VH-VL binders against q96il0. Designs and how they scored, part 17

Target 1, 167 residues: q96il0
Amino acid sequence: APERGAERRDTAPSGVSRFCPPRKSCHDWIGPPDKYSNLRPVHFYIPENESPLEQKLRKLRQETQEWNQQFWANQNLTFSKEKEEFIHSRLKTKGLGLRTESGQKATLNAEEMADFYKEFLSKNFQKHMYYNRDWYKRNFAITFFMGKVALERIWNKLKQKQKKRSN

## First folded at step 12 (VH-VL)

Design L4
Fold by OpenDDE, fold request of step 21:
Structure L4 (fold): chain C 167 residues (1-167), chain A 120 residues (1-120), chain B 111 residues (1-111)
Amino acid sequence: as target 1 above (167 residues)
Amino acid sequence: EVQLVESGGGLVQPGRSLRLSCAASGFTFSSYGMNWVRQAPGKGLEWVSYISSSGGSTEYADSVQGRFTISRDNGKNSLYLQMNSLRAEDTALYFCAKDYEFGSWSFDYWGQGTMVTVSS
Amino acid sequence: QSELTQPRSVSGSPGQSVTISCTGTSSNIGAGYDVHWYQQHPGKAPKLLISDNSNRPSGVPDRFSGSKSGNTASLTISGLQAEDEADYYCQSYDSSLDAYVFGTGTDVTVL
């Protein structure tokens, strides 16, 4: 029985964005689009006196960003591979080479490509549903924590003003 | 139903290595952070390691830092703990634990654990 | 490792209320980090009882309640039942260790 070659699921390398914000920056930075996910990473600022709630928010945002980066990196890689395989398979079936007489990459027509897109979307429908569900849950949680942090900051400012008035 | 099943535990000599596995089912594994927590016989719970949903971030307790490596394969719904340079103090029941809701630093589902015994 | 301090044991009669305390430091509970509570029966995996100081996950009976004040968190079990006999652990985060920390555990006995 031929050893079914373990399909090396080419996981996109966790693209550590090589973008390093300036060390003395007190702001969040947006990096260039990642080459795999095409998403722009955000480098989150860490305040010196970060509260536990601020830390939770930051870590949640970071983890959510990483989750998004990994999802789209893998999705884009899978899409590109399957698209190429589809094109090659169809060209072969038509008795056409991978290159035209002019030396250009042979392409399929819009109708044939539409079939690929439909098949791809159908195949990945459940995956996208789960992603969307969890995307909303994550963003809801982030928004909730943002609200809490905002309230905490307001409260702290009010307390400071009261202390200054009592002295 | 959410299920976590640990495996790979056993008896090992000090200085040896062991790899634990956790098979996850019943939820979207790739969406949640995962943890290892251990419990020495007759003792309390000790957090060991964390890995983010993507696997891009990892954290370790000081007691295992530099010796243990947490990893995951989201395609296989599997969590791993590579344990190197094992010590007698590492003897414990090792639990795989799932992060609860996003932003909650708690664990809602646990496996039954796999026993690791380090003895000469 | 800075463990959260719990009483070693707490006992009560059926129908009574018992409270388990979890005392931290300025680097964990006192810093404002949330406290979570777990129940562990002998030979079983821990079960999440309370999340984020007072949130009760689905399936957890309403007789379990959590609170936090200053550097101390509390788990209250109202209407104690025989099935509540177990070990209870609090859990939080410690900024000085950059790690999750558990309490020393409390053995709850139903008399």
Scores: ipSAE 0.882, ipTM 0.959, lowest interface PAE 0.5, mean pLDDT 93
Fold by ESMFold2, last read:
Structure L4 (fold): chain C 167 residues (1-167), chain A 120 residues (1-120), chain B 111 residues (1-111)
Amino acid sequence: as target 1 above (167 residues)
Amino acid sequence: EVQLVESGGGLVQPGRSLRLSCAASGFTFSSYGMNWVRQAPGKGLEWVSYISSSGGSTEYADSVQGRFTISRDNGKNSLYLQMNSLRAEDTALYFCAKDYEFGSWSFDYWGQGTMVTVSS
Amino acid sequence: QSELTQPRSVSGSPGQSVTISCTGTSSNIGAGYDVHWYQQHPGKAPKLLISDNSNRPSGVPDRFSGSKSGNTASLTISGLQAEDEADYYCQSYDSSLDAYVFGTGTDVTVL
């Protein structure tokens, strides 16, 4: 399971947490962990003079965050479901109930659970490879647009300085 | 080989509903945004709707806002368009189109389309 | 509805170069949004020819080229061939409509 979520690399430029009202924000801000994915979402600020490049970057970051959250939410759900199915199937094969005589939820020992973990990782290997490929493609694109936006802002500052000196 | 196959088109009366489907294969469907684009007979292309790769963001042309709903099922590699309150002006060949590269806002693979005809 | 303006038709002989213009407004091409080009043969799906003004996707012949300046984008087909006979559409984004917009389309005829 890769821990390299796009959100961790693409969250929030400097200054995001200084002032973050939910309805009226002048900066990006980071919300609490999503219940299903365990990732912290970024809530993006839309400046009033957003350029086409800035708009593309913002939407790409937003959609990459959503894509990443969706992947990990689905993996967490699949892991939980398959884990319970594996335990239930192995208990049934052993002639055991889902609860012990004391009423506690029956479980498997560490060696038995290791078989589940190996099967789960093997079963999901290709899916994680495709995720990693597309995660790097998205981050390359984000970095590319961040560079273009930075250059655009530098040029705008230089033009503003030339205009001020000319007046 | 990327393949997009639309279905669900047909002849319907004004005010009725129709649901289009698009089956995707040959790429990681859940990684890409998807679009519906339509073409009235003998006319040009008109963008209809967009849905992000996760389904968390949607956009609609003004002409269909409030009447059409785009959705996707990434588990079935399928894109959908629910079309309600159909009008004669919705008569068109409807294409399913895949986003090209991240950030380009262009469409590299298109299906062959499914025809929707709205008439009395 | 808002469309990018293209000539209705363009004709050329085999081997000739033709150029298709795509003119927008200050809310789309003039605002700095990129322009993309599609080729559509009769009864067929559109095919992406040029993305992001001048990028040629894999499998597109190098005789197709694109450019953008001001409110106008151009698609040039150098060395026109019989299979280039088709309809061509430009596409961009319009910030006033918050929507993707296509051009009116150009019918290219090879004589």
Scores: ipSAE 0.725, ipTM 0.892, lowest interface PAE 1.0, mean pLDDT 86
Fold by ESMFold2, look of step 12:
Structure L4 (fold): chain C 167 residues (1-167), chain A 120 residues (1-120), chain B 111 residues (1-111)
Amino acid sequence: as target 1 above (167 residues)
Amino acid sequence: EVQLVESGGGLVQPGRSLRLSCAASGFTFSSYGMNWVRQAPGKGLEWVSYISSSGGSTEYADSVQGRFTISRDNGKNSLYLQMNSLRAEDTALYFCAKDYEFGSWSFDYWGQGTMVTVSS
Amino acid sequence: QSELTQPRSVSGSPGQSVTISCTGTSSNIGAGYDVHWYQQHPGKAPKLLISDNSNRPSGVPDRFSGSKSGNTASLTISGLQAEDEADYYCQSYDSSLDAYVFGTGTDVTVL
């Protein structure tokens, strides 16, 4: 039986895995989640006549995104690595193999895994405290600069209205 | 107490390479951008390079672009400057400098510097 | 290279006020970028004295004040003291160079 032509799709992906915002975009773009951090990156718009305040805000947001992604990517890797090391050490203490009879990785029960979670939280407590402090400092700074940019834009609009009324 | 200690300076011939290090302590190194700033003998300050807190962004002065590479190891609280194809005009005291508050674009703590002399 | 222009030297007697100017271009101070000030004693590292035009970091005496107007920033030392004898540098950002830029430096002498 004959086919009714090729199956059509909406705008298909290019087949390339990386997200690219349009070059003439007038808006910030939110990309797909980063593989290691699971955070969605923001792709920042750069206007042709970017003011010094707008530039500072954009660079601060970009750096904060990079900083945040690095922290959580590192923590996710550390968590996974230390979890497997904990399981390995507890299995060896019990005299058990690393693999079950079926060849799958052996694991620990929920009470035993709770010991890992407690140890991990305790070990990383100070690092997370410093991260939270600096996250709040960055958020406060970003909010401050967002306010300054908003006031700058309002002032510029008022100057433009003054020009139109004087014509 | 915030402390920045530079090392790796010395006397080298033109065209040779040198690697500077900066050991940081007393603050959360991975949270702040870092800079290299140099001062030729008897002269003023000249910014050389910047690296973001994560290491994901770098910037260079035109005079060193393509010859110098800034890097950092946040696990070792260390900042580096790889200096290739050195020229006589690179002779200076090289400072490691920490970004001040977020969004300020100023430098609140500086090391004492390490001297680089490029001479025949 | 682009540098911010400062007077080569300024002098004053103890207790007097001195002012150091820092003049930029339309691509740095004139574009609206903030100005920062550093103090450097001979043989020592620079110290941040004023950030963001007028902010004094903790530990900086209130006799140091900064301002910016148009294309020029100013550092004023009121009540000059012997320990204020040093070199002073302004610093900003230049959008045409995509670079931080420092002033030429001013030697402050206490008479």
Scores: ipSAE 0.718, ipTM 0.888, lowest interface PAE 1.1, mean pLDDT 86
Fold by ESMFold2, last read:
Formats: C-alpha cells, structure tokens, sequence
Structure L4 (fold): chain C 167 residues (1-167), chain A 120 residues (1-120), chain B 111 residues (1-111)
C-alpha cells in the first residue's frame, strides 16, 4: 500500500516557508529565513507513536512560531510603510522631489532618519511590551512542556527495562 | 476585563448561509487561539471549530467540515464563522470561546452566544 | 462514541461531597489526554472550573477538585452549596477524531 501523503507539516499557512523536509525524516528541520519576517521556520517532525504530551508540545511550538513570524512580518511591513511616509513628508516640507534626477528614490540624512527611528520606537512601545510579555510566557510554557516530555521519555525507558527484567 | 460578544445569528432556511462574528476586548486577541462551540436547545456542548492565534492553523468537527469556515481578523479583534449549506441539525446557540493558557487545550472565557435557527 | 460519558444526574445534600465521573476511550482520556471541567448555570455561558485534570483557575473555590486515572476523570464538589446546582461538562481531546470532545453533561441537584 502507498505511503500516506502530506508527511511534511500538520498545519502550513500558505505564506510560511516552502521548504519541505523529506517525508521519512525523524528530525525537526530548520528552513531558510522567511522573506517577510527574516526568521527561520522550524519544520516539525511528527513521530508515528507521538504521545499526547509530545503532540501538545509540538503544536505549541508550531503555533508560537507562527505567532512570532506574524508579529515581525507585520512590524517589518509597518516599519517600511511608515518610513516611506516619513521620508515623503519631510521631502515635501523641504520642497524636494520623491526621486533624484537619476530616478533613484530620494532619502534623508542620518540625523533626519534618526528622528524617524525614535518616533517609530516610541509609537510602538506598548505593542512591543505586550509582545515581550507573551513571548516570555510562551517560551516558559514551551520549556516546561519540554521538561515534561523529557521526563516522560525517561520513565518510559525505565519501564521498558523493568518489563524485560521481570519477564 | 475580557469580553466576547457574538452576533449574526437568526432564522435561516436550510441550504442557505449565515456569517457569525465575535468581537473581542480586554486581552491581546492576536496571542490566543479561538474556538466556536455550539449547544442545541436543551442539549450538551459540541465543539465546532478552532483557529490558531495567527490564523495559520484551523480545525473543524466532522459534522461541519467542508461547510463551515473559521477565520479571524487580528487587526479588528474579531473572530468569524462562515456557515454554508445550513441544515436543521445546525440549530444551536453558538459560543465564541478563548483558549485558556498557552499549551492548555481548555477555554476560559466564553461569550453569551448567538442563536442560529435553521428551519423551513 | 465521540462523546465522553457522564452520569445524567447526581444529587447530594448541602455540605456533602458529590463526585461526577467522566469516562472516555483509548483515543482520548485513555490515551493520556488531559480533562477539563465546566460549570453551566441555566441560560448562562459555561465557566472553566478545572483545567489539565486538577488545576483550579483563579477565583474557583477550593471545594472543587479534579483527578484522572486510567480512562476516567472525576470532579468532586466538597461542601455542596445551593449555588452549585448546575450542569457540569468534562472536555478532552480525541486523537482519532482530531477534535475536542465534551462529555454528555451531568445535572447536579442540591437536595
């Protein structure tokens, strides 16, 4: 009988990395940087005999990766949009065109661009504070579940040795 | 405080469509997975659908697979359920429910529900 | 058998202990998935009472406790009070359905 299809990922949004690990791999894979978030996605292995605890950890890691990638993709897009708007506004104030005579996009000097970076950070402070709180909460939960999975695997290994000795 | 307010319920003929909305406030909506759970009149609870915090992962009960579509707009703090090809058995009070803690597969905040009645 | 089995009704006198069972199968509770409990008063939304078998969320009285063993989870209400009269549902995950599953519900009556 043919092997089951879709051994790659349980849930894969279309905007995430297109790297596809081998169907029979027994290891998590790290893909190339995502072009919007600049983060490297993990392609998670699903073992054939995955325990409920292992499943919960895997889904938490997958959803945390998606959450993190979405945040930074959105922030990168917002940064780019607001940067262009800031440059456009300041060039208009100075009576300058949006493009140089050669057709290259006009820009501002380093001091003027520093004003943008400070404004952007200030404007987004609250959003980043909530992101950091939830990032730490998620990573604490992941670490906790990783410890539980490790303990479960140790107990299962000890039980297998005990069964062999008693039999 | 956390609030979830469902809307869009009503009387609908079999075979037609209806779109439910859930407006969320009082928490970072984009950080949590969301669910739809329904309760037929005088009956128990039935999980309907799940969507991850980013919207990248969705799950459906077999009874609604292929007919219902869950979605979210994190910019508007809103959760949606598009219900197509409605049947009499879909008649229920529909709750919007928030995932509890990260890694817990339980639901800590529920709306009061919006009633969907499918009848000729 | 996609639902977790609960007794239809359980009753007790004020001040006594009442236990509600929640029995699953090898694809849900028996596979090791956690069990959660909800309280629902008439005309109201469910309220999370117990998560992850025995964890009591903030604001839930300590007279509510949960446990799990084998295929069965239990919710115990010690020191039963009039306001505990409600419907109670257990919930877990079923790997064969890839779905959250609720119990059939238990109507708790205070005598």
Amino acid sequence: as target 1 above (167 residues)
Amino acid sequence: EVQLVESGGGLVQPGRSLRLSCAASGFTFSSYGMNWVRQAPGKGLEWVSYISSSGGSTEYADSVQGRFTISRDNGKNSLYLQMNSLRAEDTALYFCAKDYEFGSWSFDYWGQGTMVTVSS
Amino acid sequence: QSELTQPRSVSGSPGQSVTISCTGTSSNIGAGYDVHWYQQHPGKAPKLLISDNSNRPSGVPDRFSGSKSGNTASLTISGLQAEDEADYYCQSYDSSLDAYVFGTGTDVTVL
Scores: ipSAE 0.721, ipTM 0.893, lowest interface PAE 1.0, mean pLDDT 86

Design L4
Fold by OpenDDE, look of step 12:
Structure L4 (fold): chain C 167 residues (1-167), chain A 120 residues (1-120), chain B 111 residues (1-111)
Amino acid sequence: as target 1 above (167 residues)
Amino acid sequence: EVQLVESGGGLVQPGRSLRLSCAASGFTFSSYGMNWVRQAPGKGLEWVSYISSSGGSTEYADSVQGRFTISRDNGKNSLYLQMNSLRAEDTALYFCAKDYEFGSWSFDYWGQGTMVTVSS
Amino acid sequence: QSELTQPRSVSGSPGQSVTISCTGTSSNIGAGYDVHWYQQHPGKAPKLLISDNSNRPSGVPDRFSGSKSGNTASLTISGLQAEDEADYYCQSYDSSLDAYVFGTGTDVTVL
């Protein structure tokens, strides 16, 4: 019995966008859209005197970005695969080839595709619900830390002004 | 209920390799960072490695840097630790630990651990 | 490895209050990183008691409280009970190591 080659599940390569911002940049940079997720990655700036709160915020933002990238990359791949399988299956059932007489890729009509979308959404409903929940939790946490960092910066500025007045 | 179950521990000789696994259940595994923490017999806790929720970021303690590799399979709700070039000092109970809330660098759930013994 | 410093042991009578100190350096607690506390019973996995200096997770009794000042964090156990006999560890982050760090651990005994 021929050993069925373990289908290498093409795990979307964690394509760290090779976009390197200029070394002297003091700002966050936005890269081009990722080919799998279609999300634009952000390269976060690291200050020389980064506070623990700033570091936590940065790491949380970075992790959240990576989480989003992975989710959508996988979702898009799954969607594309299942869509193609659906089309092929339906065409086969209709006795149609994968290509039209003009050599173009055969497609299904809008009504048939609507069935696919409905089924896909139904199948992935729970997954999307969990994603949305976590997305809100992450963004809430990020916003909260942004507030803390802002307050910390204000406080540090006030302390510096007081020290300058005392000297 | 959140459960973490470690496996893959055992007796190995110095210089050999071992792979630990942690099976996670009761939560959305792909949403949280995961950690390995070890405890030598009769000693305290030592953080070993971290992996982000997506697996895109990893961190290691200096004591294991270059020898250990943390990885995860979110489709299987599994965490792994590949341990190469094992040393006697690596003898410990290895815990799988889940990150707590987002932005909290603490661990809320721990497995029971798997024992790794490195001896000649 | 730069461990956070804890007393080796602390003891108290039932109903008393005990405090465990966790002393860090300028690269961890003194740098402003948060401190977390864990309880570990013999032969058991650690349990999170306090997160982010003073936050008590769900299911943790009110008799456990955490604080932080300067380079030192403290865990206070009020109304000490027999079930509180365990090892306690503080945990933080160290910027010089770019790693999580644990305390040396404290054995709490109920007399």
Scores: ipSAE 0.863, ipTM 0.953, lowest interface PAE 0.5, mean pLDDT 92
Fold by OpenDDE, fold request of step 21:
Structure L4 (fold): chain C 167 residues (1-167), chain A 120 residues (1-120), chain B 111 residues (1-111)
Amino acid sequence: as target 1 above (167 residues)
Amino acid sequence: EVQLVESGGGLVQPGRSLRLSCAASGFTFSSYGMNWVRQAPGKGLEWVSYISSSGGSTEYADSVQGRFTISRDNGKNSLYLQMNSLRAEDTALYFCAKDYEFGSWSFDYWGQGTMVTVSS
Amino acid sequence: QSELTQPRSVSGSPGQSVTISCTGTSSNIGAGYDVHWYQQHPGKAPKLLISDNSNRPSGVPDRFSGSKSGNTASLTISGLQAEDEADYYCQSYDSSLDAYVFGTGTDVTVL
């Protein structure tokens, strides 16, 4: 029985964007679009006196970002691969080569490509539904923690004002 | 139903290596961080390692830092723990544990564990 | 590893209330990190009872409640039942270790 070669599922390398914000920056930075996901990574600032709640929020945001990057990187790779396979298959069926007489890459018409997009979306519908569900859950959680952090900061400011009035 | 099934445990000599696996089902594996937690015989729980949902971030307890490597394959719904340079103190039941809600830093589902015994 | 401190054992009669304490330090509970509680029966995997100090996950009976004040968290079991006989562990995060930390565990016996 021929050893079915384990198709190395080309997982997009978790390319940590090489973008490094300035060391003295007290702000979040947005990097260039990732080459695989096309998403712009955010480099989150870490305060010197980060509270546990702020830390939780930051880590959640970081994890969510990584999750998004990985999802779209994989999705884009899959899309590109399947698109190319579709084009090749259709050209072959038409008895056309991969290159035109002028040496240009042969392309399919808009109608044929519409069929591909429809099929691709249909095939990946469940995956997208799960992604959307989790995206909302994550963002809801992030928003919730943002609210908590905001309240914590307000409370801390009020306490500091009271202490200054008592001296 | 959420299920976590650990495997790969066994008897090994000090200095040897072992690889644990955890097969996950019943939830979207790629959406959650995963953990390894161990329990020595007759002892309490000890957190060992964490890996983010994407696998991009990992954390380790000091006791295993530099010796253990956590990894995951989201396509196979599998979590792994590569254990190198094993010591007698690594003898424990090893659980894989799923992160609970986003931002909770708690574990809602656990496997039954796989036993690792390090003995000369 | 800095463990959270729990009493070794707690006992009560059926129908009584028992409380398990979990004492931390300025780098974990005292720093403001949340506390979680787990129940573990002999030969079984731990089960999450309380998350985020006082949140009860679905399927956990109302007789279990959690609280936190200062450096100490508490798990209260009201209306103690025979099935509550188990080991209980608190869990938090320690900033000095950059790690999750568990309590020493408490053996709850029903008399």
Scores: ipSAE 0.882, ipTM 0.959, lowest interface PAE 0.5, mean pLDDT 93
Fold by ESMFold2, fold request of step 21:
Structure L4 (fold): chain C 167 residues (1-167), chain A 120 residues (1-120), chain B 111 residues (1-111)
Amino acid sequence: as target 1 above (167 residues)
Amino acid sequence: EVQLVESGGGLVQPGRSLRLSCAASGFTFSSYGMNWVRQAPGKGLEWVSYISSSGGSTEYADSVQGRFTISRDNGKNSLYLQMNSLRAEDTALYFCAKDYEFGSWSFDYWGQGTMVTVSS
Amino acid sequence: QSELTQPRSVSGSPGQSVTISCTGTSSNIGAGYDVHWYQQHPGKAPKLLISDNSNRPSGVPDRFSGSKSGNTASLTISGLQAEDEADYYCQSYDSSLDAYVFGTGTDVTVL
C-alpha cells in the first residue's frame, strides 16, 4: 500500500494520539475510540504457529472491523452534513438567519428535529438494510470460524496429551 | 445481475505504465474484497492482487510487488490496478474478481478481462 | 504462476465420470488450506464450481463434486456432458508465498 499524505484528521494533531499496541503483546488489544466511527478498534495478536483456520478468522475479524469502522465513519459524517443542511433549509423557509442575535448558531426545536430524524432514516433505509444484512452475515461467519478454531484447539490439546503419554 | 467490466488494457512498451479499471454493479461493492487475476495467452490463471472491502488491506503476488498498486473507490463502485515498470512477463488478460462468501478465499464473479500486451 | 499440480488433460465419453486431481505441498493444501475449483470455457471468464473443498455454489449442477484428503483435492464430474468440455483450475492459498495459488489447469475433453 502507498503512504497517504497527512490528510487524516486524527493523525497526531493537537495531541490526539494514534494507538500502537506493545510490540511484545501476546493478546489482542482494544484501542481508543475512533474519532469518526466512535468504535474501539481491536489490535489483533498473531500467534507464532497460527493455523490456516486461525489465520482466516483473524483476517476476517480485522477486515470486518475495518468495514464496520468505514460504514459508521461515513454514516456519522453524512448525518452531520444532512443535519446542518436540514436546519439551514428550515431556517431559510421560516425567514430566519443562520445565527441568533447573540451570534450563536440558530437551531430548530425538538419537534422540528424529529422531522429530520424521520427523513434521515427513510432516506437511508436501503443503505442500513444492506449494512444489517452484511453485518449479520459477517458475524455469523466469524462465530462459525470461532467455533471451528475452538474445536481445532481442543483436538490439538488431546493430540498433545497423547504425545506426552507416549514420551 | 452481478457485472464486472474491466477496461484500460492495451499495447505498451516495457518499462511503461498502464492503469486498469473495473466497474462493478449488481451487488454491494463496498462489502466485498476484490482481486485482480491474470492469464497469459494460452496459459493458466495467476493471482495478482487483493484489496479488502474497506481498502484498508492489500496483498500482492511476489511477481508484481512494488510495481503494481491496487486501489478502490467505493463511492464509484470501481476497482483499479496501477501497473508500473511493465515487463513482457506481464502480458496477459487481466480479470477483476469478487470475493465469494466471507472467509471463503474464493472468487465467484469475474469480468470478461482486459488485454495487456507488453512488447517492443 | 502455478504451484498446484493438475493432470494436463482428462477425457471421457458422455455419461461417464471423470476425476481431476490437484496436488499441493505442505505450505498450501497440506497445511490445511481449502481448495476451490473453476471452470473456464474458451474465450470466457472462469466460473466458480466448488468452494471450500466440497461446497457447490447456487446454479452449479450437482454432477460436480469436490473432495480433499492430505495434499490432494479432487473434482469429479459425473454424467459428463458436451458442455463440460473446458479447462478446469484448482485454487488454494500458500503460506510460504503469502499468496493465492492456482493449479496448472486440466483440459477436459468429451469424446
Scores: ipSAE 0.731, ipTM 0.898, lowest interface PAE 1.0, mean pLDDT 86
Fold by ESMFold2, last read:
Structure L4 (fold): chain C 167 residues (1-167), chain A 120 residues (1-120), chain B 111 residues (1-111)
Amino acid sequence: as target 1 above (167 residues)
Amino acid sequence: EVQLVESGGGLVQPGRSLRLSCAASGFTFSSYGMNWVRQAPGKGLEWVSYISSSGGSTEYADSVQGRFTISRDNGKNSLYLQMNSLRAEDTALYFCAKDYEFGSWSFDYWGQGTMVTVSS
Amino acid sequence: QSELTQPRSVSGSPGQSVTISCTGTSSNIGAGYDVHWYQQHPGKAPKLLISDNSNRPSGVPDRFSGSKSGNTASLTISGLQAEDEADYYCQSYDSSLDAYVFGTGTDVTVL
């Protein structure tokens, strides 16, 4: 079911086929879902006079987004490919064609499809386990650097206030 | 056990091309950024190139920009360096190196290297 | 021009402390980028000794310590042992080059 109409705005985070952040934005932006991964990319702001810590945080967030999008894009393609192969194999065992008489793809019932989902999860268990481990490692690192950047910005504000008083 | 094994080095004339490979095992290759670092005989270390874990970001030393191309195949756990328009100054032992922790810009595992000699 | 400056060599007797300096510029260490240290025995691959100025990775002896101030980082080897005889390199990032940079290397000799 469609939730969005044909509205097109450059400032909208989703539902726009030509998303583009504002030219002079000082903030990160969330774009529409990527067609392969189904994840929403973040468009990162690069501040004027970016500090080494700010640069590390931004690059870590960018790289983590790319890593996450790659994983889910690959998994979505593998899921779709293996699902079709499973359906094809089971239809062949039943002596049925790949298409109904109306030309639609022949399908399996929910109980038959449950076998596919169980097999897919079992085959991919190790891959998802390592993904989860690395996802948490990356998010811990991001949180750690976010804290360091926040402290750096606070100290820079305090230093500017102290300098103004001393002059 | 983390292992990085470089291959593809050899003797080549100036102006020719060579492709280096690095086979990775013992860690989740697709989770880490990778680097090439070289060391001329009897000399120090020189960073050559970086590629992010997904392959979406690459960086090159000025000395190789436009001549070398780093790439990776996460399905094969392999890192590559395509070296075009080779020069005598590219003569070195080439190491494959893994990024340490996420957010660290340091390298914790290195291969033993593959030797590239550019001589006429 | 794309290197951090280190002394060419340093020597010490077993049990003595030695310190290796790594001097950068305002576009690398002086800009606030972290410094990392590597040990390389002859004919071997480098090994990470110190990351992020002072962090010691697991398995690195506690006699290795690092620090950074201003444009300069230091690696200190306290209680020098025969196995510490090797080449040592510092490494950082340079914002003007948009590149990782290594130091010139220091040959540590144990007498």
Scores: ipSAE 0.713, ipTM 0.890, lowest interface PAE 1.1, mean pLDDT 86

